# Designs tried in a protein design chat: miniprotein binders against Probable 3-mercaptopyruvate sulfurtransferase (tum1). Part 6

Target 1, 298 residues: Probable 3-mercaptopyruvate sulfurtransferase (tum1), of Schizosaccharomyces pombe (q9usj1)
Amino acid sequence: MFSVGKKISFILPIKGVLQKLKDNAQKTVLLDATWYLPTDTKNGKKEYLESRLPGAQYFDIDEAKDHKNPLPHMLPPADEFASYVGKLGIDRNTNVIIYDRKGFFSSPRVFWTFKVFGHEHVFLFPNAFNAWKTEGLELETGEPRTPKPVVYEGAKLNKDLVASFDDIVKVIESPDAAGVHIVDARAHERFLGNVPESRPGLASGHIPTSINIPFTETTAAGITAPKPEEDLEKVFSSHGLTDKSVPIITSCGSGVTASVLFAALKECGFKDVRVYDESWSGYGKRANEDSSLLATGP
Short names: E, the ipSAE of ESMFold2; O, the ipSAE of OpenDDE; V2, 0.75 times the mean of E and O plus 0.25 times the DockQ between their complexes.

## First folded at step 3 (miniprotein)

Design d3 (from V1 with R10I E11M E14W E17T R18L K21E Q37L E40K; at its last look DockQ between E and O 0.67; V2 from the best seeds 0.64)
Fold by ESMFold2, look of step 4:
Structure d3 (fold): chain B 298 residues (1-298), chain A 81 residues (1-81)
Amino acid sequence: as target 1 above (298 residues)
Amino acid sequence: DLTEVEKYIIMAYWLFTLAREVLEEGKYDEALELVNLALKYAHRAHELSKKYGHTDLAEEAKRMIEEIEKLRQEIEDAMQS
């Protein structure tokens, strides 16, 4: 939950997850948000169907998207978001706890999606499977349950959490007047323009004026969990991000790891953080056609 | 300790609730697996609560075991119909 001038943690350790499961006055749904690139041999839906945290439902970021947009994982229209989560048994009052099998990778994207559409009670559970095993708790196998659909009311896109290409252009055309930091979650060599993008038709480089903080700088033990808050603050301050009131727009390849930075920044109390949903998949195509949009190097 | 007992009580209740929902769908094998896991946790909670001298939690775990066993019987009866 977020409030002005207060710090409220939405990142739950297993004890916090168990406490939410105990609260029977307000329904809780566990979401498996595991996602892999199409070039990966793993499949998140297949893994979910084989085993899951007990009662978990699967959130497919490639199904819950804008199907009329060729860019990957673009936010769905609000009414389609509402229909999608309603079929998972999630209404406006549901506690939603999101995990992914990599630890802290795709679950922040789903967390951000819920926040964008105004869902108040949404939380992240990093390192879920290891935490579950360490506590001696077993996974559920066999056919998952099919929850009774519910109506999700009040889904409306919160523009304060989403950045558009036009928002990016305003920043790069007048950086001092905009007063906004653009933070790129991609690997350093992609930011520099030293390696080609895997998708054809995309420029190699970064958005002018942007800061590179590869999302792995914000995670521990690879991508298993976010770093502790004190260490996250050191990561951000070492990149010049010390003023919690400064607006920040996060970007990456397709909006997944930009959401990892979104979650890490919000955990540290940054007030105004948006995700650039198109990320490099949209921007890099434009930059390939207009070199004034492209920067390379440090 | 108390944290371990509470963990198993929470999980037993959670799984019991899931088993009821899955039974409503007619997925009897899955409901049976869930209720058996709930029983495992309820028995562990009962064992630990007695070991640590938590009398109120021991009585709660015993009542949970009885309720979960009733649900298991209901599932097994449904499998025969």
Scores: ipSAE 0.659, ipTM 0.880, lowest interface PAE 1.3, mean pLDDT 91
Fold by ESMFold2-Fast, scan of step 3:
Structure d3 (fold): chain B 298 residues (1-298), chain A 81 residues (1-81)
Amino acid sequence: as target 1 above (298 residues)
Amino acid sequence: DLTEVEKYIIMAYWLFTLAREVLEEGKYDEALELVNLALKYAHRAHELSKKYGHTDLAEEAKRMIEEIEKLRQEIEDAMQS
């Protein structure tokens, strides 16, 4: 007999979230990963302090970072990741469910971060606040609970999920031989080099050979939820991404929306997907000094 | 309907569990806030299960209200000691 296997999604509707909260065999922690672009007047931590899903802890990508690296929200060392999430009450066996207030914008970055450090039981809850309100459930307000710290054992960076600058260079030096697609999640005009970057000192353009799939092509109702799997498959196939065994590296401005593409690609069954952690925030500085690193136009 | 009732039961137990953890840490004000929210969900579950004629769920919700009210009393007693 053939083992068909039920495809279990890591993207949960509210029923799936409630099922995890009901499960008393494993501890569950809800994480609010709300983050806004530097040009936005809103602040994720401030909004979390005003209201949250009941019991939720806040995960700040600008605190859980490599403090020795000047680039924004670069992955922390494994021991600092373990220390950070342990203070949130998360151990290796915890079910971690991540949401953000926009719906499906910054939560995939935190999802990817947990996967990078080997966390097995991690899930995304898109459109969380709208889904919660629609079901007649109340939000928590006032001072958030301070969880009892726990020890997170065995955090180790999985290089199969993270791309470095050297990985990018290997692709662009031998594009026909590399057999890797670089996918840029930025808006099309940023990719073309027609508009300036919001961060200072960055070149305008894209990584040579890269394919542009703005992350908004993979989301529905604005940026509140991912498109259904059937529609995601049509998006990816329209860009020539039909072989799910071919390695993909996602990139964006600083790794946040590249993680939206990571989640969408994994939901469609792509087997080898890495996020270029520094993305354009690092690469764009290098491209100012070396024209071989920069492409512009279509 | 059945699914609508079950979500409130799940939330009541989830918040009850968090309130007990916080009580064990000596955070009485936080525990009281969580237990009061748990009671709101439990009462809503009881109300809806009666409305829709789900007698087993109504009985479960009633027992849950009693357990959560007992925890609230434990929190209030701890706050006075």
Scores: ipSAE 0.503, ipTM 0.825, lowest interface PAE 2.1, mean pLDDT 89
Fold by OpenDDE base, look of step 4:
Structure d3 (fold): chain B 298 residues (1-298), chain A 81 residues (1-81)
Amino acid sequence: as target 1 above (298 residues)
Amino acid sequence: DLTEVEKYIIMAYWLFTLAREVLEEGKYDEALELVNLALKYAHRAHELSKKYGHTDLAEEAKRMIEEIEKLRQEIEDAMQS
């Protein structure tokens, strides 16, 4: 009788969250990772200050980044990450449950970040606010609590989860030999190069050989949650992603929605998934200077 | 599957824990708020457990109420001093 070990999903329903809260063997920290596009009128931090899940801390992706890199949302150095999360009361043994107000938009980026630095006990809580309200639970308002700072030890960047520009070039130069799929999470029109980029100096189009899977194809309407696993499988299969052992690199505009794909792919059991952190913000600049890096159309 | 009663017990405990942490920081008003909310959940749990005949859960909820009340009293005493 092969005990099919139930893969503990890192995506938690509210019941799963409550179970983690019940378990006092480990400290649990809820993280509000609400972030909006710069073009959006909403502000995640402002909303956090207004209301949050009880005891939740705010993870600001605009703060927890490499400030020396001009590109948006590049991974911080390991020590800076450690310092940042330590101030949030998170250590290596802390259960970290991440949510965002949209439901499943920016939280995957934070999830990926924790994974990159080797944090084991990290989870996603999709559609947190709605789920919380549905269960008749109350939100916290007023001034957020300041957690007791702790020391986060052992932060080390796992390169296996991060793709560089050089990694992309290797795929482009030898597509058949590399056996790697590059998946672009951007909107189809951006992928095709039919619309201009919002940021100046970026080429319009996509990485040669890349596949377009808009991240919205992996989420429920309104980006509230990932689609059920069964539906995700269909989505990925329809794009030729059936072999879960094949390496995948996700990309997007700035590395946020690429992480949505990362989470969705991981949920479906894909073993080797990396996020191209520079994404189009970095790549598009390079492609603007070198046309050999640019593809347009399907 | 967590029952409704268990849900409220968990929340009471969670908020109680948070209240204690906040209290350690010397934030009495905030701690009191959390304690009051914790009590609300604990009482809900107690009421529902009785309604559904869950004696064990009812006892647990009652114990929680007592513990939370003790903390509330401590906070109030500290605020008056």
Scores: ipSAE 0.594, ipTM 0.846, lowest interface PAE 1.0, mean pLDDT 94
ESMFold2 (binder alone), look of step 4: mean pLDDT 87; pTM 0.851

Design d4 (from V1 with E11L E14K N36I Q37M E40W H43T R44L)
Fold by ESMFold2-Fast, scan of step 3:
Structure d4 (fold): chain B 298 residues (1-298), chain A 81 residues (1-81)
Amino acid sequence: as target 1 above (298 residues)
Amino acid sequence: DLTEVEKYIRLAYKLFERARKVLEEGKYDEALELVIMALWYATLAHELSKKYGHTDLAEEAKRMIEEIEKLRQEIEDAMQS
């Protein structure tokens, strides 16, 4: 299943979270990374301010972003990442545990962001609110406490975890030579080009050569938790992803659910997985201008 | 889905037994990884059993969580010595 010392699970059950919170040798910070699609009426920050896991800070992917880029929640520069998380009380040695209110939807995006900037001690807590309630634990309400700011040193963007438009172009122009699979996490009908994109100006369809694995094929109980490894192995193998050494680039609408696939693939031992940060929000605009960038149908 | 819950319970059992065997072999890092995975699947089985109203499976999953957590503590204690 996996090699000793090669891989440590980053997915925590409630007992694992409670254990890290009790550890006085290493600081632990909980992050509420709740984010909703533009078509949803809910607001993650508003919900955080109403209630949260005790001590949780809010991580806003629409604030911790590249402010020079017009696309939604693109990765920030390393110094801005360091400043943002430092204000949340996070330094390089902090245990960072990330959850979201849907269970396993937007938290993997923030997990990937921490990995991109070289953070080692970062974990996901799927199904957090339900697990907390099931153990008879109370949520925190009212004004959140402001953490003592710390300095986050050594943040550096790891390009081995991030794919650019140029990386996608290399795959589609020379697919036999590239040796990379592009995996699209969007719903199948969006992938096929059968329904319009909710964001204006985007083409309907997918990146040529890409494989469609809707992120919901990798989650259980709706989107509250990842599927167990046995089921994930079956999902990935049914789509032809059997060689864990072959590089994979995940994509979606704007990089959020592509990060759900990133987490699922890493749990299954896939060695080289990158997220296409702009995803369809950027690529889809380019595809409107250049038909060679657009595929439709199965 | 009853079948899904039963699958997660079986996975938790298999991982738990493998963790115990690997612990006896002195492979502490592998034992820790396996017991954490067992705990995850037992927890998921417990949550889904409650959601679907399978009270017998929920009780079984709860008992499994307790036994898996005890084994995890044994593994962590062994790693300290």
Scores: ipSAE 0.000, ipTM 0.223, lowest interface PAE 15.9, mean pLDDT 85

Design d5 (from V1 with K7E E11Y E14A R18F K21E Q37Y E40A R44W)
Fold by ESMFold2-Fast, scan of step 3:
Structure d5 (fold): chain B 298 residues (1-298), chain A 81 residues (1-81)
Amino acid sequence: as target 1 above (298 residues)
Amino acid sequence: DLTEVEEYIRYAYALFEFAREVLEEGKYDEALELVNYALAYAHWAHELSKKYGHTDLAEEAKRMIEEIEKLRQEIEDAMQS
């Protein structure tokens, strides 16, 4: 009757999660990636230890990081990533399904991290706790299960998913020639420079030429789930992002909500999306010393 | 959207109260960091409540911004002698 193109999403509804958990042909590991801002009174690890989706392991972005870098949760070296996830029972062929307690806040950061190291079978489960409860399923409580460690082979950083400070500088020095859009996921008032940054030594404002799309414009029911693809298309089009072949670099405060935009853009079929790992936590310090790196206002 | 605005207001208030406690302990740099986070959340709550037409929450967020700015000034005054 109708001829339609087939599309496959890496964002799973609960039916998709349950199908993968029941499929004995392929190992599946659930990851709880719950993370809160440093100044929040909540702690993701403590909440995980109290309750979780059954069998879930905890992924800590403040533990799985480059310990030589003072900036928050920078990507770890490939061998340290492999060691970390291997201890969680994850090998190269494992289906990895990532969720967080807010719904769709920190889980995209861990999703991006797996993609960066070349992991193929990685998925997001938004609004996980509400979906689990609605399906009539119980949470696991008490002591978490310790997985059998495995060897993760072939972890290699894919530079096509990560932007550096030098990549940002190339765009702002030749904006008309660069053919790259920089998209800032921070709240609009932070982008404008109207609100001071919480971290000392950071400038207030944004990367020159960048487009502001607060990550909350791409989420629904607060930050519990991404908007449907149709609504995401309208959000991106309203900001002039109509050509899906044009490279995009996402940025935010420290790379967490930039990864929410990464996931939303990939869901809409944007071909070339990189996350600026240090984001404003690194760039903002540089901008204090060099005014050519800083823009303010609309 | 309503849940997100309410969450940002809650975060702003919690960080504001924590900043006050830390200020009372004489930890001025930490208090300044916390009050700046409180301000950021209050501004986000104000913008989103305006965008979604939650007029009561927009007014509450605006009043929170004013109170948090007063605390920030108190912290800055304490730091400068």
Scores: ipSAE 0.000, ipTM 0.164, lowest interface PAE 16.8, mean pLDDT 85

Design e1 (from V1 with N36L E40L H43F K50E K62L E69W Q73E)
Fold by ESMFold2-Fast, scan of step 3:
Structure e1 (fold): chain B 298 residues (1-298), chain A 81 residues (1-81)
Amino acid sequence: as target 1 above (298 residues)
Amino acid sequence: DLTEVEKYIREAYELFERARKVLEEGKYDEALELVLQALLYAFRAHELSEKYGHTDLAEEALRMIEEIWKLREEIEDAMQS
């Protein structure tokens, strides 16, 4: 209790997850948000149908998206978000606990999405399958339970959590005046422009002025969990991110790993963090047509 | 891969036409469900068309997404009236 002067973590250990599941006064829904890169042969929905944490519903970032936008998994309109999560049994008061099978890869994207639409009671459960099995608990198999739909009221996009192309342009045109850091979560060689992008039509390089912090610098045991807060503080401070009041925009390939940085920064108490939703999937197309938008090298 | 793209375009169109018919019958909740499913298939068609380099089908899918989205707006407006 008493959040004044104390950090309240939205990242739950298994004991925290079990406590929320036990609370009969407050509904809790587990979400499997497993998603894989286009080059991966695995399929998150197929894996969910084979096994899941008991009672978990599946959240597909490639279905809960802006269907009018050709870019991958862009944020859906507020009414589509509300309809989608309502069908999963989620209303405004539901505790939503999100996990993914890699541990801490795509679940932060869904966490950010819930925060964008004003959901208060949303949490991350990293390394979920390993933690669940280690506790001696069984996974659910067979046909998933069909949730009873509910009405999700009051979904509204919070612009304080989302960066647009125009926001990026304002930073690169006047970086000292803008007072914002752009942080790129992609692998260093992609950031430098030393390797071609796998998606066609994208320039190789990065947004001018951006700082490269590959998301893997913020995760432990590969990508199964975030680093402890003490280690995250060292990562961010080593890149000059010491003032937690300075606004940060995170970016990556398509917004997924930018959301890993979002979660890590919020865990460290950074007050103003936005995710650049289209990330390189949109910006890189623009930069291919306009070299003033493109930087290469360190 | 071409036949898979064509299947999603066909499914999107069929759902779109069903949504339009159901809207004309005043069944707004059913029309909304169908139009959202049509959008899903249209977007999958666009994604696969781009992945496999079928530029004409990708453009067709984008035009289809625009038309389905307009129908969605009509359904939502009708529900509010």
Scores: ipSAE 0.000, ipTM 0.087, lowest interface PAE 24.2, mean pLDDT 84

Design e2 (from V1 with N36F H43W K50E K62I E66L E69M)
Fold by ESMFold2-Fast, scan of step 3:
Structure e2 (fold): chain B 298 residues (1-298), chain A 81 residues (1-81)
Amino acid sequence: as target 1 above (298 residues)
Amino acid sequence: DLTEVEKYIREAYELFERARKVLEEGKYDEALELVFQALEYAWRAHELSEKYGHTDLAEEAIRMILEIMKLRQEIEDAMQS
């Protein structure tokens, strides 16, 4: 809680979470953003209804989405985002602390979503359930409280945090001139094109010029927490990401694990990081139809 | 200082119970102010317990913080009704 001469992280340990909950100046809302891959039999909403951090509301990335877009969990329009979070009791001044049951898997996606719509007071609580239990604290069970709806004013999409297909094309058509690194968070074998994509109709491979940093290189204890900043800096520098002023676009399968890289890069002080919202779920279809968009191998 | 930690835990509990009572009387602003005071004492008790290695009291202070935060939510909900 020392602000003078020290960088304040948006990634909170449990003591930071408890400090925010104590804060008399601003309301705090805990969000359970638990989400599982389509191949998993688990359901985040069902698990939230069984247990949660006390007072937590559930944020569903498959509900808070652009319903006109066939791709999974694409960003909603600003007014639909505002309506969705307002129903969760979140206004513009609310401290929002996001966690997920896996630890550090889907919560960064929701964190990025809040940052995209201009929310300033948003934080991540990795390894939340284990940290909560270690402090001797009990989870809430039974019926969750119904939040009092509020009006979320001023939601506006910040294009500086979102990459489009056109932004990707600009990089691959003029990589030396673009001065942008595209970073792919998928497993190495998926990046190489050696294994088929689980979603139908997608090409196997990667965006030309992209570098592969599987998101699991940035997490510790499996996927329960981000690596310490010192270790993250070693990961990024080992892949040639040493200049923190160079723009980076993160990509993955559908934008979830690309947001893990977004959070890790921002924690290390990278100044210009965008998430490619469509990621491979959109790009891979285009690459299947146009081979000039597809690279394979190292 | 064990005595200071115990004092803060006691103060937090007394303020918490008073906040609950005035909430029942519909005095929302007063209840909210008492809850804020209770949180300050409970948080300080936790900080001192951690600093001086009083593990049991640190756990007690955390449990109090959670109960006080739950009451804060109830007061804020009532004020919006």
Scores: ipSAE 0.000, ipTM 0.253, lowest interface PAE 18.3, mean pLDDT 86

Design e3 (from V1 with N36L Q37E E40W H43M R44I E47A K62R E66L E69L)
Fold by ESMFold2-Fast, scan of step 3:
Structure e3 (fold): chain B 298 residues (1-298), chain A 81 residues (1-81)
Amino acid sequence: as target 1 above (298 residues)
Amino acid sequence: DLTEVEKYIREAYELFERARKVLEEGKYDEALELVLEALWYAMIAHALSKKYGHTDLAEEARRMILEILKLRQEIEDAMQS
């Protein structure tokens, strides 16, 4: 109510990106987090090697993962996260600015990952390539620079940002008492169970009690940028998410677009938002074996 | 605004000349770091001069970007061997 000051957003326009790159007191690293669905013919790493924002390092969610877990791009152990980002020249005090080539698709996943491990100075740059080109700036091509490795200290998993299968089960068993909303970012027909999942062995449908808000309802100009905060508030309120103190767990196919919802909800001031890391890639297999875990239809 | 753009152009030139010097010394990693930093300053100067309507400075910054990109290619080619 009595907030006279402007809200500081973690979503940066190009002017904000350029200001951080200019700041000599604080190191800034740009991360290209481009990732495509398994059905897409494009490859994010290959595209990064062809062109990037100047100085950008590549963050591969399929390399920075738990190698002991068969599910796609699950969060790595804290020490493996620290090792991975340290090789990219990132320490705890680095300003990390994340972009992707679709604009606002996979970059929120990496943003969430940094937040999970306790990184404070992390930002999103939506519609990055178009914004960069519109300012008359050139993309970097050729061999990317290899940064000097640094030690990333104090990486610890923040359980307040990550939901487990057990957290989901607790909501399902006592939905009225749990006081938590589960929000599914998948396309509506996938949520309803009307179309098969592309990954083998997964049930068709959704987590019981979950609300469907396809992540594309929160983006503008396709998937290139998040909607303005005012429009996001209208999207969330239209689905009954009016109380910003009520905990929310976001879910999708494998945690990528659930992180788009995470970023949109945080931009609107929702206080308690967790991402269900395994999402439908893990839950859908369990639901095939236990029908009490599966809902279909509206 | 004008003095801000001129400062960025000056910083780009200073970094560009340092990159050229350390390239001549065979310090390829350091040269690459300096040339990429010079590119950032030149690109910021170009963006600001276009935004504020300083057409002569925008052209100077654009020409500087091309020279910096040429030096970057020379550094990358040297590192290949």
Scores: ipSAE 0.000, ipTM 0.305, lowest interface PAE 12.4, mean pLDDT 86

Design e4 (from V1 with N36R E40K H43L K62L R63E E66W E69M K70I Q73A)
Fold by ESMFold2-Fast, scan of step 3:
Structure e4 (fold): chain B 298 residues (1-298), chain A 81 residues (1-81)
Amino acid sequence: as target 1 above (298 residues)
Amino acid sequence: DLTEVEKYIREAYELFERARKVLEEGKYDEALELVRQALKYALRAHELSKKYGHTDLAEEALEMIWEIMILRAEIEDAMQS
């Protein structure tokens, strides 16, 4: 069953998830990556402890982070990533399937994190709870199982997937020469600078030269699933993203919804996509002190 | 000033809840107008609470602004499907 000429998607329908779970030759771990914005009263870990897809482990982006960095959910050092996922029963050869309760909101952040550390077999399961229920399957409740810890070997940060502040500055100082598009996943009114930022000390506006594609333009049924590839192609083309070889840096508030754009762009075959990890949570503080870093309006 | 800020927060919340209800009913144009009005009240509440030093209400209004913006994005997505 070799699919000659067909693209193998990292975004799995329920049939693909079930096939991997039933494969005894290859270990599969489900990750519940549910995370809510600070303004939400819901808590992802609390909800995971109440119910989950059967066998799922919880991945907390606020725990698996750089504890030396004050910014929210910044990428952890490679050794800390390896230690964290090893405790979840994940080694280099494990199939990792990531879902979240919103459908397609925070799971792409964890997907990107695994890709950054060189994990090959990582997949997304959008609209997971609805798809699971529609198939007539039951959720697991009660105390989650503690997996046997394993050693995760060879975690190494791939700089080709991560953009730094210096990378952003290089683009905005020489936009015509850089040949890179910066894409901002925030809501349009935040991008324009028309509404205040939820975090104190941040400027209102956007990175100069950036293109605004709110992540919700790439999702369907609210934020439960990515749009089909054909519709994503139309979204990206309508914003001038027609050459899939041109590098793209995605940004948002803190790297979560920038990762939704990362997943959508990769699904459409864009070859060089990096996520600006600190996003507006870091850049916006810098922009308050240096007006050359800030743009407002359309 | 405090009573006026609280009034704007209440108005924003009521409009936000109405927008959620009419969105579920498939009334996208009505939902979009309601969420637009909710945002205006929430922004005004945030502005006044900051101006008068009501830090707790400023935080509440800012949380409301964020939730309204998320709902607006969901309405816009639904309108394009």
Scores: ipSAE 0.000, ipTM 0.178, lowest interface PAE 21.2, mean pLDDT 86

Design e5 (from V1 with N36Y E40A H43F K50E K62W E66A E69Y)
Fold by ESMFold2-Fast, scan of step 3:
Structure e5 (fold): chain B 298 residues (1-298), chain A 81 residues (1-81)
Amino acid sequence: as target 1 above (298 residues)
Amino acid sequence: DLTEVEKYIREAYELFERARKVLEEGKYDEALELVYQALAYAFRAHELSEKYGHTDLAEEAWRMIAEIYKLRQEIEDAMQS
């Protein structure tokens, strides 16, 4: 018996992951979505090739992107998404479980991407490597398994999960009438405009009217796992996000940590959450040319 | 120009030292945030140093970037333990 109104979590502990992997009635594919900032010395693909959870395929957000767009890891066209995941052995009915080596950093971006294209059975496995080791299970090493390609049918972009620049402009021009909160996942000093942006050509500051909730306020043990739902409720309510029916748009540098906030908000039952795919990588360039788009300070 | 680059190097160093202190206090989330801020300043210092032809400051900023990355790994290792 299910509790009326209680959301079943898409965030799986290791027991849940192992149960899905052992279910012979439903195919499950593990995805390693490890990604590091360009400024990091580590490389997610290289680390995946050295070791992984057994059977895991690699999902590269810098490969599964719109190759015609100069901005980093923008959503691919639906047909290119379908082709990419089909090569990983994923069809529409596959259980997809996503993890990353940091724990809960880049995996929410891939989770959001699957949701955007209409995939129903997609889950997150935070703190995966530590949980796997604690259970006494070994990592796979050597040459990764090559999956048999399958056809992914019915991939279609769900606009209810993606915000555009035009959506942002509508909010900032009429904030009270729009009834939408913009939430910025970047570090507080970056939001304030006190620190220069690492990417060239971007203004320092934030989208007018936006609320700053650094994604690290929603994670525990650093960035290895999301906070429990009850603690996330306290974080969101402390920032004035108490009405779960009010639409929210999350933003960050390039959409990665905005997706951490997306996952945390959905875990708390917020009904309408979109990610601003361009995030500051696109908006910040526009704000350099138009001061009406830029706010600084608290 | 030169003073602008020196200011960014100074800011990066101050944030780096603060990150180290809060790491020792077990405040991993704060330490990680400060490390990313230090990194941003250090990269900007490197960009401007190259743009203005201050080769010695560009080398200094690049060495700082490497040291900040080492601290970032220490923070991540502590969080995973």
Scores: ipSAE 0.000, ipTM 0.168, lowest interface PAE 19.9, mean pLDDT 85

